# Designs tried in a protein design chat: miniprotein binders against p73408. Part 8

Target 1, 371 residues: p73408
Amino acid sequence: MRQILIAPDSFKGTLSAGEVCQIALDVLAPEFDCVAHPLADGGEGTLEAIANNLDGQWQTVRVQGPLPDQTVDACYLWLPQEETAVIEMARASGLPLVPVGEHNPEIATSYGTGELITHAARRGAKQIQLAIGGSATNDAGLGLLMALGWQFLDSQGQSVGWGGQALGKVAEIIPPVLNAFPQVTVLCDVTNPFYGANGAAQVYAPQKGADPAMVQRLDQGLRHFARVVREFDGFEINFPRAGAAGGMGGGVAWALETKIESGFTAIAKLTQLEQAMAGCDLVITGEGCFDHQSPQGKVVGGVLELAKKINKPAIIVAGQCQLSQTVLPNVLKIFSLVGPDMPLEKALQHPQTALKKRLVQVKQYLIQSQN

## First folded at step 4 (miniprotein)

Design p1
Fold by ESMFold2-Fast, scan of step 4:
Structure p1 (fold): chain B 371 residues (1-371), chain A 82 residues (1-82)
Amino acid sequence: as target 1 above (371 residues)
Amino acid sequence: SDEVEELAKEIFELARKIWEIARILEERGDKDAARKLLELAYRIIDLARKFEETGNPEYLKQAEELVNEVQELIDEVEKELS
């Protein structure tokens, strides 16, 4: 019997990766030996996808929110067998947590994300996967580091406080002693440097509530902090990816000696995707992309490259095919949910029905081809 | 393997150095050369990541080719000075 790996991304806004896998299992499992392997790219749905692959335990912690007078109940995923915690910074320090009209990267803090890391470390984590998408902050991870015991003092010996406005005040750095701290890997898909025209403040602060004058103050703060770090231990913080999450990519790489990986890469390694794929005869992958303005599929692309590397055929099921005419040679067929028999409106209204219909066609294709 | 991790680290360090050179050129006003070096640094970082992830030597070969492009751009800047 043919062994099939079902390794999709979520169909953004309609179906989770887990739901896609369950529908595929319902259609295909009677005829084929199927293995579900839901995936994500480090954004929305990442914790849920990992929880579906691994025996995960949800941990809920009351932490500092992005605004100084805000507390939030934030959850992260604890993986006991892997001794790994998976943390999405947006659940503690994210833009969606800020009320409309209150977005302000000069005061928004990443402190709550640091509290999640502290909780995971005390839980016994040996490794932390930190997804840093969706941040409300431009504080270079200063709040996060303060929660871990780092002290940042101004010229008067007082704490600089929270927010992007604090960066320009830093005169002294006092690190904590972290005897048994876990290894942190940052999941990051942007390449922006710490400061400058393509830096954290210039590119991302406007979406977090900054006007042009505020952007200039934030960028100057990042430049000042970079100088202080360089004077402290010689580290050059202004590198590609350092600008992610308001400079957090740089801050944690410096302070915690983090690895930085794409979201897909980190998740594929954590879930042992290559090993799962090697044990199967073919891979079915997919994603939503119902809209031409949607981001193109990092998960689908990664799965296809990996399948090509280990010489496995692949089938793609996509909400609306946004793929180039040029596809990898190992792709057997592409099935689109939207087509002459399934208008976009109907697919969006009834996504489970649309997906099931296409998977029945996939099943028919596989039975007829026997290869 | 440890060898793959060490080589990937060297490629990341090289890309960071190219990034620093691009930054210096931008501050000096050589924006076209800075942009080209910046683009090459980003591509080298992507290749280093893929090599660290897969161990596939094809990504090393691609990185070496981009390093040669960096050297050619630096040589052009130096020739201009001479």
Scores: ipSAE 0.000, ipTM 0.133, lowest interface PAE 20.7, mean pLDDT 84

Design p2
Fold by ESMFold2-Fast, scan of step 4:
Structure p2 (fold): chain B 371 residues (1-371), chain A 82 residues (1-82)
Amino acid sequence: as target 1 above (371 residues)
Amino acid sequence: SDEVEELAREIWELAKKILEIAKILEERGDKDAADKLFRLALRIYKLAKKFEETGNPEYLKQAEELVNEVQELIDEVEKELS
């Protein structure tokens, strides 16, 4: 019996990666030996995908929200066998937690994300995977670092306080004494530097509520903080990816000596995707892309590159993407949810039905191709 | 105080020794370990200056923690040689 690895991304807005796997198992498992391996790129659905692959325990912690007078109940994933915590900053310090009209990156703080890290470290984490998408903040991770015991003082020896507005006030840095702190890996796919025209404030602060004047103040704050860090220990904080999450990429790389990896790469390593794929005869992957000219996403692309590396054939199930099999040499066939028998409107209204229909066709294709 | 000045000087001398070890590791081709030791030495040096200026024992504690990191890194390098 052929062993099939089912390794999809989520179908954004319609089906989780876990739901895609379950539908595929229901269709294919009677004829094939199937292994579910739901994936993510470090964004939406990351904790759920990892929890489905590993024996994870959800931890709920009451922490500081993005606004000073806000507390939130934030969940992170604890993986006891791996001694690893997986944290999405957006669950504590994310834009969705801020009411419409109250978005303000000058005051929004990442302190709550630091409280999640502290909780995970006290629980015994040796590794922390930190996904930094969806931030409400432009504070370079200052709040996060303050929660870990870092002190940032102004010229009068007082704490600078929270938010992006605090960056321009920093005159002195006092790091904590951190005994046996876990290794932090940041999951990040943007390449923006810390400051400047392509930096954190100029590119991302407007979506977090900044008007042009505020963007300029925030960028100047980041530049000032970069100078203070350079004076403190010679670290150059203005590097590609340092601008992620309002400069948090730079702040934590400097302060915690983090690794920065693509979300797919980190998740693939954590879930042992290459090992799982090596044990199978064929990989089925996919995503819910409904723009027919869009290239494959990061998850599908990563799965296909890995399959090519270890000489495994692949099948793609996608919403509407049109890809040439010649461009993807290890791809046996591409199945689109949208087609002559399934208009876009119907696929969007009944995504489970559309996916099941295409997986039945995948099953028939595989049976007929056995010879 | 005389004690603060003497301890600050001792921390500064330690930072200089760590820089020399970093240079040796770079010459051996262990650039990652060398770069890490260089950064640790610079931080220890800055803590010595702050301790001398303020007399605040928190800076001394932070220097001791960084020295522990240096020792761990040296131990890792020595394991590779075994």
Scores: ipSAE 0.000, ipTM 0.205, lowest interface PAE 16.1, mean pLDDT 84

Design p3
Fold by ESMFold2-Fast, scan of step 4:
Structure p3 (fold): chain B 371 residues (1-371), chain A 82 residues (1-82)
Amino acid sequence: as target 1 above (371 residues)
Amino acid sequence: SDEVEELAEEILELAYKIFEIARILRERGDKDAAKKLWELARRILDLAYKFKETGNPEYLKQAEELVNEVQELIDEVEKELS
């Protein structure tokens, strides 16, 4: 166990993946050859994790916010060696940017996200990784596409305008003439289709401010847009994942011929996780999971599956995770931050201390296991 | 149940894969084959949601039967892309 890869997710709400790596290095590096490889699932902390893994340059752009009269300063990550931009749509078109009481997916636009893509393309990006979690929108990426030069016209030949309300008005689609454009990969972990009972509007529009009547109007708009797209070029937009970010998953896959990947898969490829793991004897991974309602195991699960595939042992350091599936045979041990010596409240108030305490136990375990 | 959810997700991912293959065929000018795969993927998508809603394994079996109808075409296109 000479070389250890430290490949954690963030401990959501408490520690970044980079901070987790630094604490692990501080505890383990004196006795072991450690390599830090912070990860993310495409949600909170994604840009920070990638910036810590690769030589990233922050770009700040003034763009259209989710509301028509709003502008925001949005950051994206430029990776010059990889000729890749990493964009989180929530930084330009996200729900947190909307003031309480003003959430309205009928008017919220993804135009600003399109402005970030335009800026990245002009910067020289050959690849764009687009994380679409946390959207305020139900516009199927219509605003984003308009920022890229697409025109969507109503029956009177006028622009349909912005927001989910615009989808039901589309009568004509005019694509831009593109000479060269970066390859876009969407980072998405939901499987919802474009419309219907399990579609974008019916499942996600309520959290974005929609009442039941508005949900029905938005779903009808998505259905109408799907028909118009099919008439335009024969594309079937109602596929699994197309419902992500108010239908943006479908809209950009159609218009930009975008690949859709899980956040973990895209980040693992971008950071060359499999190659890094192959060069190590052991992997330490982890995540917070302090709240039972939070999604569990996307990064940890992916790391464990990859470690199993290339026959590497793994150790898990987790806040308070319950695994719904059987523990993989390559997992040596699971260390929980919360336990008899570390109550939940104390772990939440002093996360650095809680993590360091468990990593000292990991260190002791590793020293003993060398015998 | 978790088992029904996981199996439904596998069928949904398969439907997406078939949509991607249909797109590639369309780009190559094979519009008839692309149309057939899109229709197949839509049927698989519908079956996946019925399985998710009801837990009835008959929907899973029907989806597998549809996949078997085009497995040779799927394998052929994937071989060409690898």
Scores: ipSAE 0.011, ipTM 0.436, lowest interface PAE 8.9, mean pLDDT 85

Design p4
Fold by ESMFold2-Fast, scan of step 4:
Parts: C-alpha cells; sequence; structure tokens
Structure p4 (fold): chain B 371 residues (1-371), chain A 82 residues (1-82)
C-alpha cells in the first residue's frame, strides 16, 4: 500500500492546514496509509498547524496589548515533548488588536510579547519559536526586552517608556539580572535592514498608522538606538532581517542572541518534516491561492524542494493555478480547485466541497497509477 | 538614578514571582486569582513607568503601596502551596 504524507499550507481565508489534512484523510485513508503533517510559513495559522502536528497545548495569558492602556488575552502554544513554546507576536502586540483609527507606531508597544516569552520560560521552555509577522509596533522590541528585565533610560536617568517614540531617547542600557533564558528563534521572511530607505520605519510604519513626518521620526529613533547599541557592546544591529516587526528582529538578535530563520524552515525542523517525508512513498501538498499568480508559496515551494532532495514524488492541490507553468520533475500532477465543474465563486463559498472533489480526483489518479 | 534602578529591579523581580505563582494558580484551576495577580503586576509596572517618564513622586508612592499589597498576597499564596 502506498504511504502518503499530507503536508499542506492553509488555504488562506477559507481552510486551515488542519482542515485540509482532515478532508484529505477522509478521502484517501481508506485506500492508502496516510499521515497528516499540516504546515505553515510563520504567518496566520502557524500555531494551529503546529498544534495539530505535535499535539500542542494552548496557554492563554493576560498581557499588555499594543496600546498603553490595553490588556489582551493572548495565547501561545506549549509543546511539552519538544520543550518548546511557539509564540505569535501578533496575538499580543499585533495590528489586528488596535481599533480602527487608533493605529500609532510611536506609542504601540511589544511589551505583551515579552510577557508571553517570560511565561513560556517559566513553564520550562528550552526553545522558543517567535513568529514576528503582523506587528503593530516600531519599537525595535524595546517593550519585549523591558518585560524580560532590560532597562532603557534617558539622559535624566528616567525610563524611556514604550513605543517607537522611545527609541530616540535611549541614553543608557541596563541588562537584566542574569536568568536562565531559553534559546529564541525568530521566524521571519522579510529581509529589510533596521533603518534607512528600505528599513523598518520607511517600509512598514505607514501601514501601522504613520504619516511621513512620523516615519522620519521613527527612522531617526532606530538610527539613534543602533548607535547606542554599538556604544554599549559593539553589536551592529543594521543587518538584513533586522527591520522585521519594527526592528524587533534586530533588537532580539542583539539582546537575546536569537537565530532568525524562514518560517517554513523553522516549522519543518520543529515538526521533523524531512523524517516524515522519508517514511512515505509520495507527498501531497497545497495552498489556496485563488488568483492568476503562481500557486507556489513558501510552504509548497519548501515541500517540493525537500521532496526533490530526498527523491520523493509530489502532488499539488491548489485553489487556482496556471498548469502550463514549469514545475520540478518530481511533481506528478497539479490539481486546481477551480475548474470547469467548480467556478471560482463556488469554490470560495464552499471550499470544503471544492477540496473534497479534487481529492477524489487525486484518489482516482493514484488508483489508476497503481494499475 | 540609583533609586530608579532599584525600583525597576524590584518590579522585574516581583513581576517574575507574580507570573510564576499565577501559573501555579492557573494550573490548579484558579484562573480568577491568577488574572488578578497579573493585573496587579501590570498596574505596578505602569505606575513605575509613569514615575520614570514624569519624575512625579505620586506615581512612585502608588507603585510602592501596590508592591506591598501584592507581596502580602504572594506570601499568603506561597504559604498555602508549601
Amino acid sequence: as target 1 above (371 residues)
Amino acid sequence: SDEVRELAKEIYELSRKIYEIAEILEERGDKDAADKLIELAKRIFDLARKFLETGNPEYLKQAEELVNEVQELIDEVEKELS
């Protein structure tokens, strides 16, 4: 019997990776030995995908929200067997938590994300995977670091406070009383440097509520903070990826000596995807892109490259794709949810039905291939 | 200043202890008590932050009063857990 690894991304806006796996299991498992391995790229749906794969436990913590007078109930994922916590900063310090009209990266703080890290460390985490997409902040992780015991003082010896506006005020850095801290890996797919024309403030602050004058103040703050960090311990904070999440990529790399990895790479390692794939005869992967752009995102691309590396055939199930495009030689077939029997609007309204129809065709294809 | 550093250190140490106890309470099923401790820790931090930002001693006084209240609660909970 063929052993099949079902390793999809979410169909964003319609189906979680776990839901995709469940539908595939329902269709394929009676005839094939199937293993579900839901995946993500570090963005929306990451915690849900990992929780399903590794039987994770949800931890809900009441933390500081992105606005100074805001408290939020934020959850993170605890993986007891892996001794690892997976944290999405957006759940504590994210743009969706800010009411319409109140977005302001000069005051938005990452402090709540630091509280989640502290909670995970006290729970016994040996490793922390920190996904930093969707931030409301441009504070270089100052708030996060303050929650971890770092102190940042102005020229008068007072705390600089929270938000991107605080960066330009930092005159003294006081590291925390030494504690045993888990290894942090940041999940990040952007390459922006800490400051400058392609930096955190100039590229991302406008989406967080900044006008042009505010963008310039925030960029100057990041430049000032970079200078203070260099004077403190010689660290050069202005590197590619340091600009992620309003400079948090740089701030935590400096203060916590983090590794920065692509979301897919970190998740694939955590879930032992290569080992799971090596144990199968074929992998089925997919995503729910419904426009005329290439359906191959970071997850699908990563799965296909890994499958090629270990010489495993692959099948792609995608929302909508251009089948005439060249794919890797190990890709057997691409199935699109949208087709003559399933118009785009119907697929969007009934994604479970659309996916099931295509998985039935995948099943038929596989049975015919065995004859 | 030395006073500011000592206060900040005390707040971070107390916050760490509060979260540790709150986690134990939550694991025992007492989420309401855990939430209350965390809320008090946040209030203390906010007052300390306002003192650090403004230099207004009223915020420091209020923070010290809450620190004493929380410390009494922590001591009581630790006595029950032992």
Scores: ipSAE 0.000, ipTM 0.156, lowest interface PAE 17.3, mean pLDDT 83

Design p5
Fold by ESMFold2-Fast, scan of step 4:
Parts: structure tokens; C-alpha cells; sequence
Structure p5 (fold): chain B 371 residues (1-371), chain A 82 residues (1-82)
């Protein structure tokens, strides 16, 4: 008998981490004691992975969308035992919510994300995990902060309004009334600074609808806001990761004194991955990486590093085997979904079938090797 | 444990008193000083919560340091107003 921890990432665009776990349970559980532990990196599928691992309660809130005249019904996850809310900003302020042709980071606002945070705080959250991938915004989190009661005024004493265009207008900052506010941890895997050649606007604003002239205006706005913040309380907002989500990483670190962690690290801590892994004999992890530009993923890499640390053997099930992939000593074998018996096209069309076939091979390997 | 909870509540009460002072500063137009005090009060409250959760005296030491920063800021404001 052997206990197996199944700790995969999602197979992006094909299978959720929970679906990967369910297929693995269906194949392996008749022969082994299996524990499902679906994971994510803070991007797509984060709430679903956590909800599948922990008995979370979905909360739906009607909030401001990324465009000024838009409202959306956005869900976040409430974890009552952990007194933690998990929020994906993309569900309220994300790029997919903007209609084709309407993308504009000068007007897109993060206000709705702030409304989710406010709802979670009133719900009793002591901690908030905020995943900031997929943003439509370049507003340094100003919208989010305004929803929390922060005021940003122009030189005439009027609100600067929403969007990246507001940053260059800020002349006065008025913080809200202090009360019992949750500790916010931002889940972020990019290292970009607040402004400059590698900053939020220069690197990410084009994908959010900015032409070169708009990129320059947005970068100037971020520089102006950084100066205003420094004059206000001496905070240096231009640090690595501050550029995430159009500068939200910097804005919330300053205003909310957030922690910033990789998505994997935050999720692994929240779900107690190390403790779960220590209780098992073997870890199976994986991801659906099918393209040569994608290295070993953050989730797979993190799982393997943790398995090495606590001396647990690991098996990888991946979309396709990468030659440049770094294999740690604890990795017993790598199974690729794409192979001679499963062409890429078929694996993409029938991902459940492709994964099941490889997991059958994993099962046979484990039975025959008895490792 | 009971002593840890009592000390944590005393530190949280200090944070609440700091909040009272910051609103007086805001009303007088000392918005920069008020915001600095707001940040210090939040850090003090967070340290009290960590101390309550962990019992680790390191959080008490950090809170004492922040109380000294609060005193420095208040002294600076009083000097400017003099």
C-alpha cells in the first residue's frame, strides 16, 4: 500500500486542476490511497483550485466593471475556517470583461476589485489573498483604493476620477478612517517596477489597448503618482513587482501595507501543501504545457522543490516533455501526454482521454517498479 | 495565554488612541502627519494581532519601537506648532 498526493496545476485551456485530480483519482485510487490537492499559480483557475482543495463558500457581488458604465457579477471565495477571502481581480477588473475594441487602460478602473475587498472585510475576513493577474487596468490600484475610502484629489480639490489617466492629476491624498482591516497578500509572479522602460505601462499597457502615445502618457502618470506618494509619506513605490496589474502591486503595497508573494507560495501555505506532502509516500504533479516558450511551470517547479526538501519522490505528468526542463533528483519519471500514441492535435481535442491514458501508464509503472 | 491576550488588547487600545490623535491633526490641516500616524497605528494593530496569534515576544518589541516613532512624530508636530 502507498499513499499518493496528486498536486497538479491546471492544464491551461483544457482541464482544471480539479479535473486533473478527479481523473487521477479514477485511475489510481483502486490501487493506491490517493489525496487530491489541486494547485494554481495565482492566475486562471486559482479560485477553483482552492475551492476544490478547501470547502470554500462562493460569494457573488454586483460590482463596478473595468469600464465606467459597466457592472458585473463577480465571485470570490470565502474560507470560514481560515477567516480568509480569496479574490481574483480579473473577475471584477479583468481584461476578458472588456468587449473587443473597447480596451482602454486610460479609463479602465480597479474600483470593482476594491468593492470585493470591502465585501470580504464586512464578511469578517482577517486575511485576503488577492490574485492580480489578468487586469484590464493601468491605474496603480487607485480605483481599488477609492472603493476602500481613499480620496485622491486634483489641484482644484475634486476627485481625480477613474482610470490610468487619473494618476497624472493627483495633487492630494486623503486616507480613510482607520478600522480593523484584513491583512492583504498580493499574489504576483512578475518582477516589473512601477514605471520606466520595464515598468507597468511600457510592458503591459499595449495588451490592454494602449497605442504608443497612450503608453507614454500612462508612464508619465505613474511617475507623477510615485512623486506624490514619496512627498506624502516618503514611500518609494518604484520597486520590483510594483508594476504588476498596471501598478496595483505598488499602490496596494504602499496603501494597504500588503505582503507580495508568488501565487504558488501563497496557495501552498493556505492549503498546507508541505504537511499534506509529508503525509504521503509519493507526489504526482503536472501541467498542460504544450509550447516550447513555456518553461517548467511555477506550480510544478514549486512542488518539485518542496518534494526535494522533504525527500519525497515525484512523478510529472505534462502536456509535452521539454528538453530544457530541469529535473530534480527526486523525480522518478516524466510522462508526456503528447507522444507517438497521442499526437498534439488529439491531446488538445480530447484532453481527458489523453490524461487518462498517461495515468494508466503511471499506475502500471508504480505497480511494476514498486517505488 | 490569558496574559498574551491582555497585552495584545492593551496594544490594540493604544492603536485606537493614536487614531483619535490623527483625526485632530487632519482637522487642523496636518494631513501629512495624520497619514504617518495612520500608518503607524495600522502597524501597531497588526503587531498586536500577530502577538495574540503566536505569543511571540518579538512582536511586542516591534510594537514598542513603533510607539517610540509615534512619540517622535507627535513631538515634531508640537515643535512645528510652537
Amino acid sequence: as target 1 above (371 residues)
Amino acid sequence: SDEVEELAEEIKELARKIIEILWILRERGDRDAAFKLYKLARRIRDLAEKFEETGNPEYLKQAEELVNEVQELIDEVEKELS
Scores: ipSAE 0.000, ipTM 0.261, lowest interface PAE 13.7, mean pLDDT 84

Design p6
Fold by ESMFold2-Fast, scan of step 4:
Parts: sequence; structure tokens; C-alpha cells
Structure p6 (fold): chain B 371 residues (1-371), chain A 82 residues (1-82)
Amino acid sequence: as target 1 above (371 residues)
Amino acid sequence: SDEVKELLREIIELAKKIKEIAEILEERGDKDAADKLKELARRIWKLALKFYRTGNPEYLKQAEELVNEVQELIDEVEKELS
């Protein structure tokens, strides 16, 4: 084995994907030609993983927070060679920005996310990758669109204002004055429709602070807005994935004609993961928890599917794993940080040491292997 | 192109004026003419947005055809009011 692609997810709560790559390089690079390719699924750590892969430039913008009287300093990533901005909505409009006890999707706004998009467009972005996980909002992207110059008016001709409560008031839609605008791709791994029993409000509003009565009001608002959109231009907003981020998936698909892709797929394309993997003899991937019975890690799963497609062998390094390697195609071996010599508590307290110890075993395995 | 952008801005402004005229007609009891103008305004805005996003001149041609339909309908309404 001459060339190894190191393509891990973060070990959530302990190590970033970049840190995992650096430790692997330190152990393996003396004996092998290693390429670091840190990954993410569109959630927390996505900007950091892409920045390490593509030498991205951090942009900090002071924007509207999720609460009406809140301002936040939010970062997004500028990729000059790709002419692409990567934006995580949660950095401007996310749940972590809301103080405990103040979560309220009837008033939470996505306006700040729209300000990040505006800043990226003014910077000259030709493409925007918009990760919409972790939202505090149930406003169908109304705030985001208002920041982009869209007007939503009530029956009295006044602005409907911000938050999920505004959706039920929309009587008129006025699009912005024409300007050149980047192509937006939304990174989304949920399939929920805009409204209904499996829709944005019914499934996700409770975690954003909604009680059952508020959930019903929010769902009614989404249904009303869907009707107004249909009357405006005939668009059917109630499709699978439209419910993501409190309906933002639907709102931006309608207003900005966005594509919606899985987070891993969009990041893999942006970073040219398949091309990188094709240039190597072996891929090493991993995450903090890898369990057959749990929902599979999207990054590890995606890497393994690509490796299988192009007939590359894979090694998994996981924080803990309950799987037998024999059930996984193209996987040569699974290394778990947790084991007889490394109890879970010890691995959590000393994650860098635990990972290095297992990577030394990976190195020995590869040196002794006949394949 | 600057010329195309100016034309599209004019089309959007025309769609707004059509909506205002339709509301006046509705208040005066001409619901059929109002509904036709509102539908044409929506179609014009939809085509302007598609052209803005795609740059495809076919959408601009379709918008121009709708502008002609609007002009004919306005002329008919003005004759009825005279």
C-alpha cells in the first residue's frame, strides 16, 4: 500500500476531523504517502472540515440573531478557488444561540442567515452551500428571504414581521429587484414535508420550545403560507425535504430555486472526495460512534459506499463500535478506541492518546498485511 | 446584460401596476377582469424570476407575450370605462 486517504468525520465531543487527520498523519506518514481529507455531514464541524480541505477563508459578519433583540457575530467560509461560500444557518439562527428558557419558534427569525447570504453574494460568490441543521426557527425561511429583499405583507399592506407567527398573516408577496445571484444548494438530511403530521412544526417545533398549542398554530401558518405561494406562482411547497429547518427547505427551494442535497453528498462533491479516493490505494475513515443498530454515521457510511463503488479497501477507526467487520463489504478491519486496554471513560478523558494508540495498531496491521 | 435587466425591472413594475388596477376593478365590481389581470401579473412575475435565475431568453419571450395580453386587456377595460 503506497497511498492512503485519511477521510474521517469528527469524533463528536472529543476531536475535530482535522485533529483526527493530523494524528493519523503523524503516525502513518513516515511509512506511507498520506492525504488528509477531513469530512462532515453538514452539521456541526462542517465549516472546519471544509476549511482544512480547501484552504478556506473565514468571514465574520455581525448579523441578526434568532431572537428579535439579539445580534450575533457569525462566521461563514469563503472558498476563493471554488468561488463558493459555505454557510451554516445555525451560526446565525441556531438553537445554541438561544438562552435556556427563551426558545420560541413563533418569534425566532432566520433573518441573520439571509444577511450571511447577502454578504457572500456581495463578496462575489457564484455558489452558496447552505447547511440548515440546528435551526431555532419555524419561519419557512421568511426572515432569510426578507434579508434578501423579499417583502411579505399582511391584509393591511404592512410587513408581517418575523418568526413562525408571521406565516399565517401573509397576504401578498413582493419579490426583490433583479440582481445577479449565486446558485444556492441546501444541505439537508431529513425528508419531512412542509406541513402535516410529519411536517416541520409537528416533528421539530417541540425541540425549539413549542408546546402542543403552539405546534398547531405553527402548522396552520405553514399551511396558509403554502396556499399563498401556490396562488402567487403555482409552486407546490409541500414536498419531501421542504420541512427542513422549520420549512426553510421549502421556502428557499421556491424563492431561490435551490437544489437540496444530502450534507455528505454536497461536501464530497465540493471537496472532490471520489477523485481523491481514486488516487489512493486505501481509505481510512472513522467517527466517534459506529453501531450497526443505530442510524449509521452519514460520513462513514458515505465513504464506505464510495469505496465499494470504486473498489477501494477501507479501514474504520471508531471511538466505539458494536459491529463485526465481516458484515461490512470492502472493510479490511475495524479498530475501536474503546477496548480492554482503553475503557470508555479513559478514551473520553484522553482522546488524542487513545486515537494515536489505535493508529499505531493500524500502522502495524498495514505493514504486516499481504494485501 | 444591462438592457435586459432594465427590461425585467420594467416588467416587475408593470406587474405591480396590473395588481393595483385589478384591485380597483374588483372594488368597482368587475371581478372577471380583475381576476384575469391578477393571473397575468402572477405569470409575468414567475417568468421574470425564472429568467433572473436561469438567464434563458425563452422566459423573456414568454413574459413579452404576456405583456402584450395585458396591454390588450387594459385597452378593453379603458374602452368599457369610456
Scores: ipSAE 0.005, ipTM 0.322, lowest interface PAE 10.0, mean pLDDT 84

Design q1
Fold by ESMFold2-Fast, scan of step 4:
Structure q1 (fold): chain B 371 residues (1-371), chain A 103 residues (1-103)
Amino acid sequence: as target 1 above (371 residues)
Amino acid sequence: SDEVEKLAERIKKLADKIEKIAEILEERGDKDAAYLIKLLAWMIRYLAFAFRETGNPEYLKAAELAVQAIQLAIDALEKGDRELVEQAFDKAYELIDQLKEME
C-alpha cells in the first residue's frame, strides 16, 4: 500500500486546509494509507492548520480591537507540549475587524495583539509564533509594545497614545524595568523596509484606508520613530522586512529581539513536515490560487522544494494552474479544479464537489501508474 | 468565468509594468507621481485577486476606473502636466471609494 502525505494550503475563500485534507482522505484512504498534514503560509487558516497537526488548545481572550472604542474576543493556539503559543495578529488587530468605511491607519492600534502575547506568556509560553498578516495598523507595533509595558512619551512627557499618528510624536522611550518574555518569532513573507517609497506606509497604508496625504504623514511618522530609536540605543530599524504589518516587523525586532521567518518555513518546522514527508512515498499538495503568472504559492512552492530535497514525488491539486510540468522536476502530474467541465464560478460555488471530482481523477491516475 | 480569469491576469501584468514606472519616478525625485503609480498598482493587484476569488461584476467596474486612472497618470507624466496629474488623483480616489463600498 502506497503511503501518501496530504499537505495542502487552504483554497482561500472556499475550503480550509483541513477540509481539503478531509475530502482527500475520504477519496483516497480506502486504496492508500494517507496522512493529513494541512499547511498555511502564515496568513488565513494558519491556526486551524497547526491545530490539525498538533495537540492545540484554543484560548479566547477579550482584548482591545483595532479601533480605540472596540473590544474583540480573539483566539490563539496554546501548544502545551511545545510550550508555544501561535498568535495571528489579525484576530485582534486585523482589517476584517474594522467595519466598512471605518478603516483608518492613523488611529488603528495593535494593542490587542500585545494583550494576546501577555496572556500567552502568563499561560507559560516559552516561544511565540506571531503571524503578522492582515493588519489594520500602521503603528510600528507601538500598541503591542505598550501592552507589554513599554512607554512612549511626547515632548511634554505625556503618552503619545495609539495609532500611526502617534509615531511622529515620540520624544522619549521608557522600556519596562523587567521583561522576561518568551522568544518571539515573526512570520513574515514581505521584504519591505520600515519607511520610504517601498516602505510600510507607502506600499500598504492605502489598503488600510489611507489617502495620499495620510500616507505621507504616516511615512514621516515612521521616519521620525526610526530616528528616535537610533538615538535611544543605536538600532537601525529600516531593514528588509521591518515594514511588515505597518512597521510592526521593525518595532518588535528592535524591542523584543525577534526572529523573522517566512510563514511556511516556521509552520513546516513547527509541524515537522520534513519528517512526515520522509515517512511517505508521495506528497499531494495544492492551493486555490496556484498560478505561474504570480509567485507559484508559498505553501505549494515550499512543499515542492522540500520534496525535491528529499527525493519524493509530488502531485498538485490546484484551483487554477497554468504551470508546465517540465518546470517542476519532481511533479508527477498537476490537476486543476477549474477546466472545461468545471468553470470558475461553479468551482467557487461548489468547492467540495469540484475538489472531490479531481481527487477521484488523482486516485485513478495513481492506480493506473502501478502498471 | 474564463473571461474573468483572463482579465485578472492582464491586470496583474499591468500592475508589474506600473511599478517599474514608479521606480523610475522615485529615482527622479517625483514623489507624488511615484506614490500615485504605486497606489494604482496595489489596487490593480487587489482587483485581480478579487476577480479570481469571487467572479463579482462590481470588480469589472472598478477595473475600468483603474485603467482610466493609469492612462491619465501616464499621459500626465509624459507631458509634465500638473492638471492631468490632479485628474489622475481624482480617478484614484474614486477607485478607493468603490473598493471601500465592496467590503
Scores: ipSAE 0.000, ipTM 0.120, lowest interface PAE 22.1, mean pLDDT 81

Design q2
Fold by ESMFold2-Fast, scan of step 4:
Structure q2 (fold): chain B 371 residues (1-371), chain A 103 residues (1-103)
Amino acid sequence: as target 1 above (371 residues)
Amino acid sequence: SDEVEKLAERIKKLADKIEKIAEILEERGDKDAADLIFELALMIWDLAYAFRETGNPEYLKAAELAVQAIQLAIDALEKGDRELVKQAFDKALELIDQLEEME
C-alpha cells in the first residue's frame, strides 16, 4: 500500500496545520498508509505544529509583558526527549498583547521573552529554538538580555531602562557570568539589517506605533548601540537578519552567539522531516495560497525542495494558486480549493468542506494513477 | 503605477547615499552633523513612501531640496566654514519642519 506523508502549513485564517492533517487522514486512510506531519514557518501556529509532531509539555509562566506595567501568562513548549525548549517571543513581547492605541516601540520591552528563556534554562534545556516574529519591540533584545543578567548603563552609571528609547543611552556594557547556558537558535525569515533605510526601525517600527520622528529616534538608538557594541568587543551587529524583531536578531547573535535559521529549516530539522519523507512514497503539502513569489510559499517551497533532493513525488493542495505554473519537476499535480465548483466566498465560509472535496479528488487521482 | 514606483525607488537610493555620508561624519566625531544628515535621510525615506501612496510630485520636490541642503552642509564641513555650516543646518531644520507639516 502506498505510504503518504501529509506535511502541510496552516491555511491561515481558516484551518490549522493539524486540522488539515486530520481532514486528509479522514479522506485518504484506510486506502493509503498515511503519516501526519504538520508544519509551520516560525510564525503563527509554530508551537502547535511542533507539539503535534513531538511529545511536548506546555509550560505557562507569568512574565513581563511588552508594556512596563503589564504582566502576561505566556506559554512555551518543553520537549524533554530533545532537551529543547521552543519559545515564540510574541507570546511574551508581541504586538497582539498591546491594546489598540497603546502601541509604542520606544517603551515596549522584550524582558518577558528573556524570562521565558531563563525558565527554560532552569528546566534543563540544552537547546532553545526562539521564534522572533510578531514583536511589539524595537529594543535590540536589550530587555531579553537584562532578564539574563546583562547590565546596560548610561553615562551616569544608572540602568538605561527598557524600550527602544534606552538604546541611545547605553555607555557601558556589563555581561553576566553564566554557568552552562543553552545553545540558542533564532528562527527568522527576514533579511533586514540592524539599522538604516532597510533596517529594523525604518521598515517595522511604523506598524508597532512609531510616527516618523519616533522612527528617526529609534534608528539613531540602534546606530548608537551598534557603535557601543563594536567598541566593547569588536562585533559588527549590522548584518542581514540582524534587524529582525526590532534588532533582537543582532542583539542575541552578539550576546548569546546564536545561530540564525529560517523557521521552516529549524522546524524541519527538529521534527526530522527529511527522515519522515524518506520513509514514504509520496508527500502531500499545502497552504492557503500557493504562489512561488508569495511569502506564504515558505513551507510548501521548503517541502518541495526537500522532496526533490531525495527524489520523492509531491502533490500540492492550496486554497488558491497559479495552476498553470509548475517550477519543480517532482510535482505531480496541484489542487486548488477555489475553482469553478467552489467560489472563494464559499471556500472561506466552509473551509473544512472545501478541503475535504479537494482531498476526495486527490484520492481519486491517486487510485487512477496506480500503474 | 510603474512610473511612481521608479521615482520612489530613486528617492530611496538617495536616502541610502545620505546615510553613508552620515556614517562618515560620525566616524570623524561630528555627531551633531551626522544626526542632522541622518534625520534628513529618514525624512527622504518617508517622502518615498508618501509619494508611492499619493503620487503627489510635491513630495519629490521636497526630497530634492533636502538633498541640496545636505550637499551644502557637507561642502561647508569640508571647507571648515563655521558660518556656512550653521546656515546649512538652519536650512535643513526649516525643511524638516516643512516636511513634517506635509505628513
Scores: ipSAE 0.000, ipTM 0.092, lowest interface PAE 25.5, mean pLDDT 81

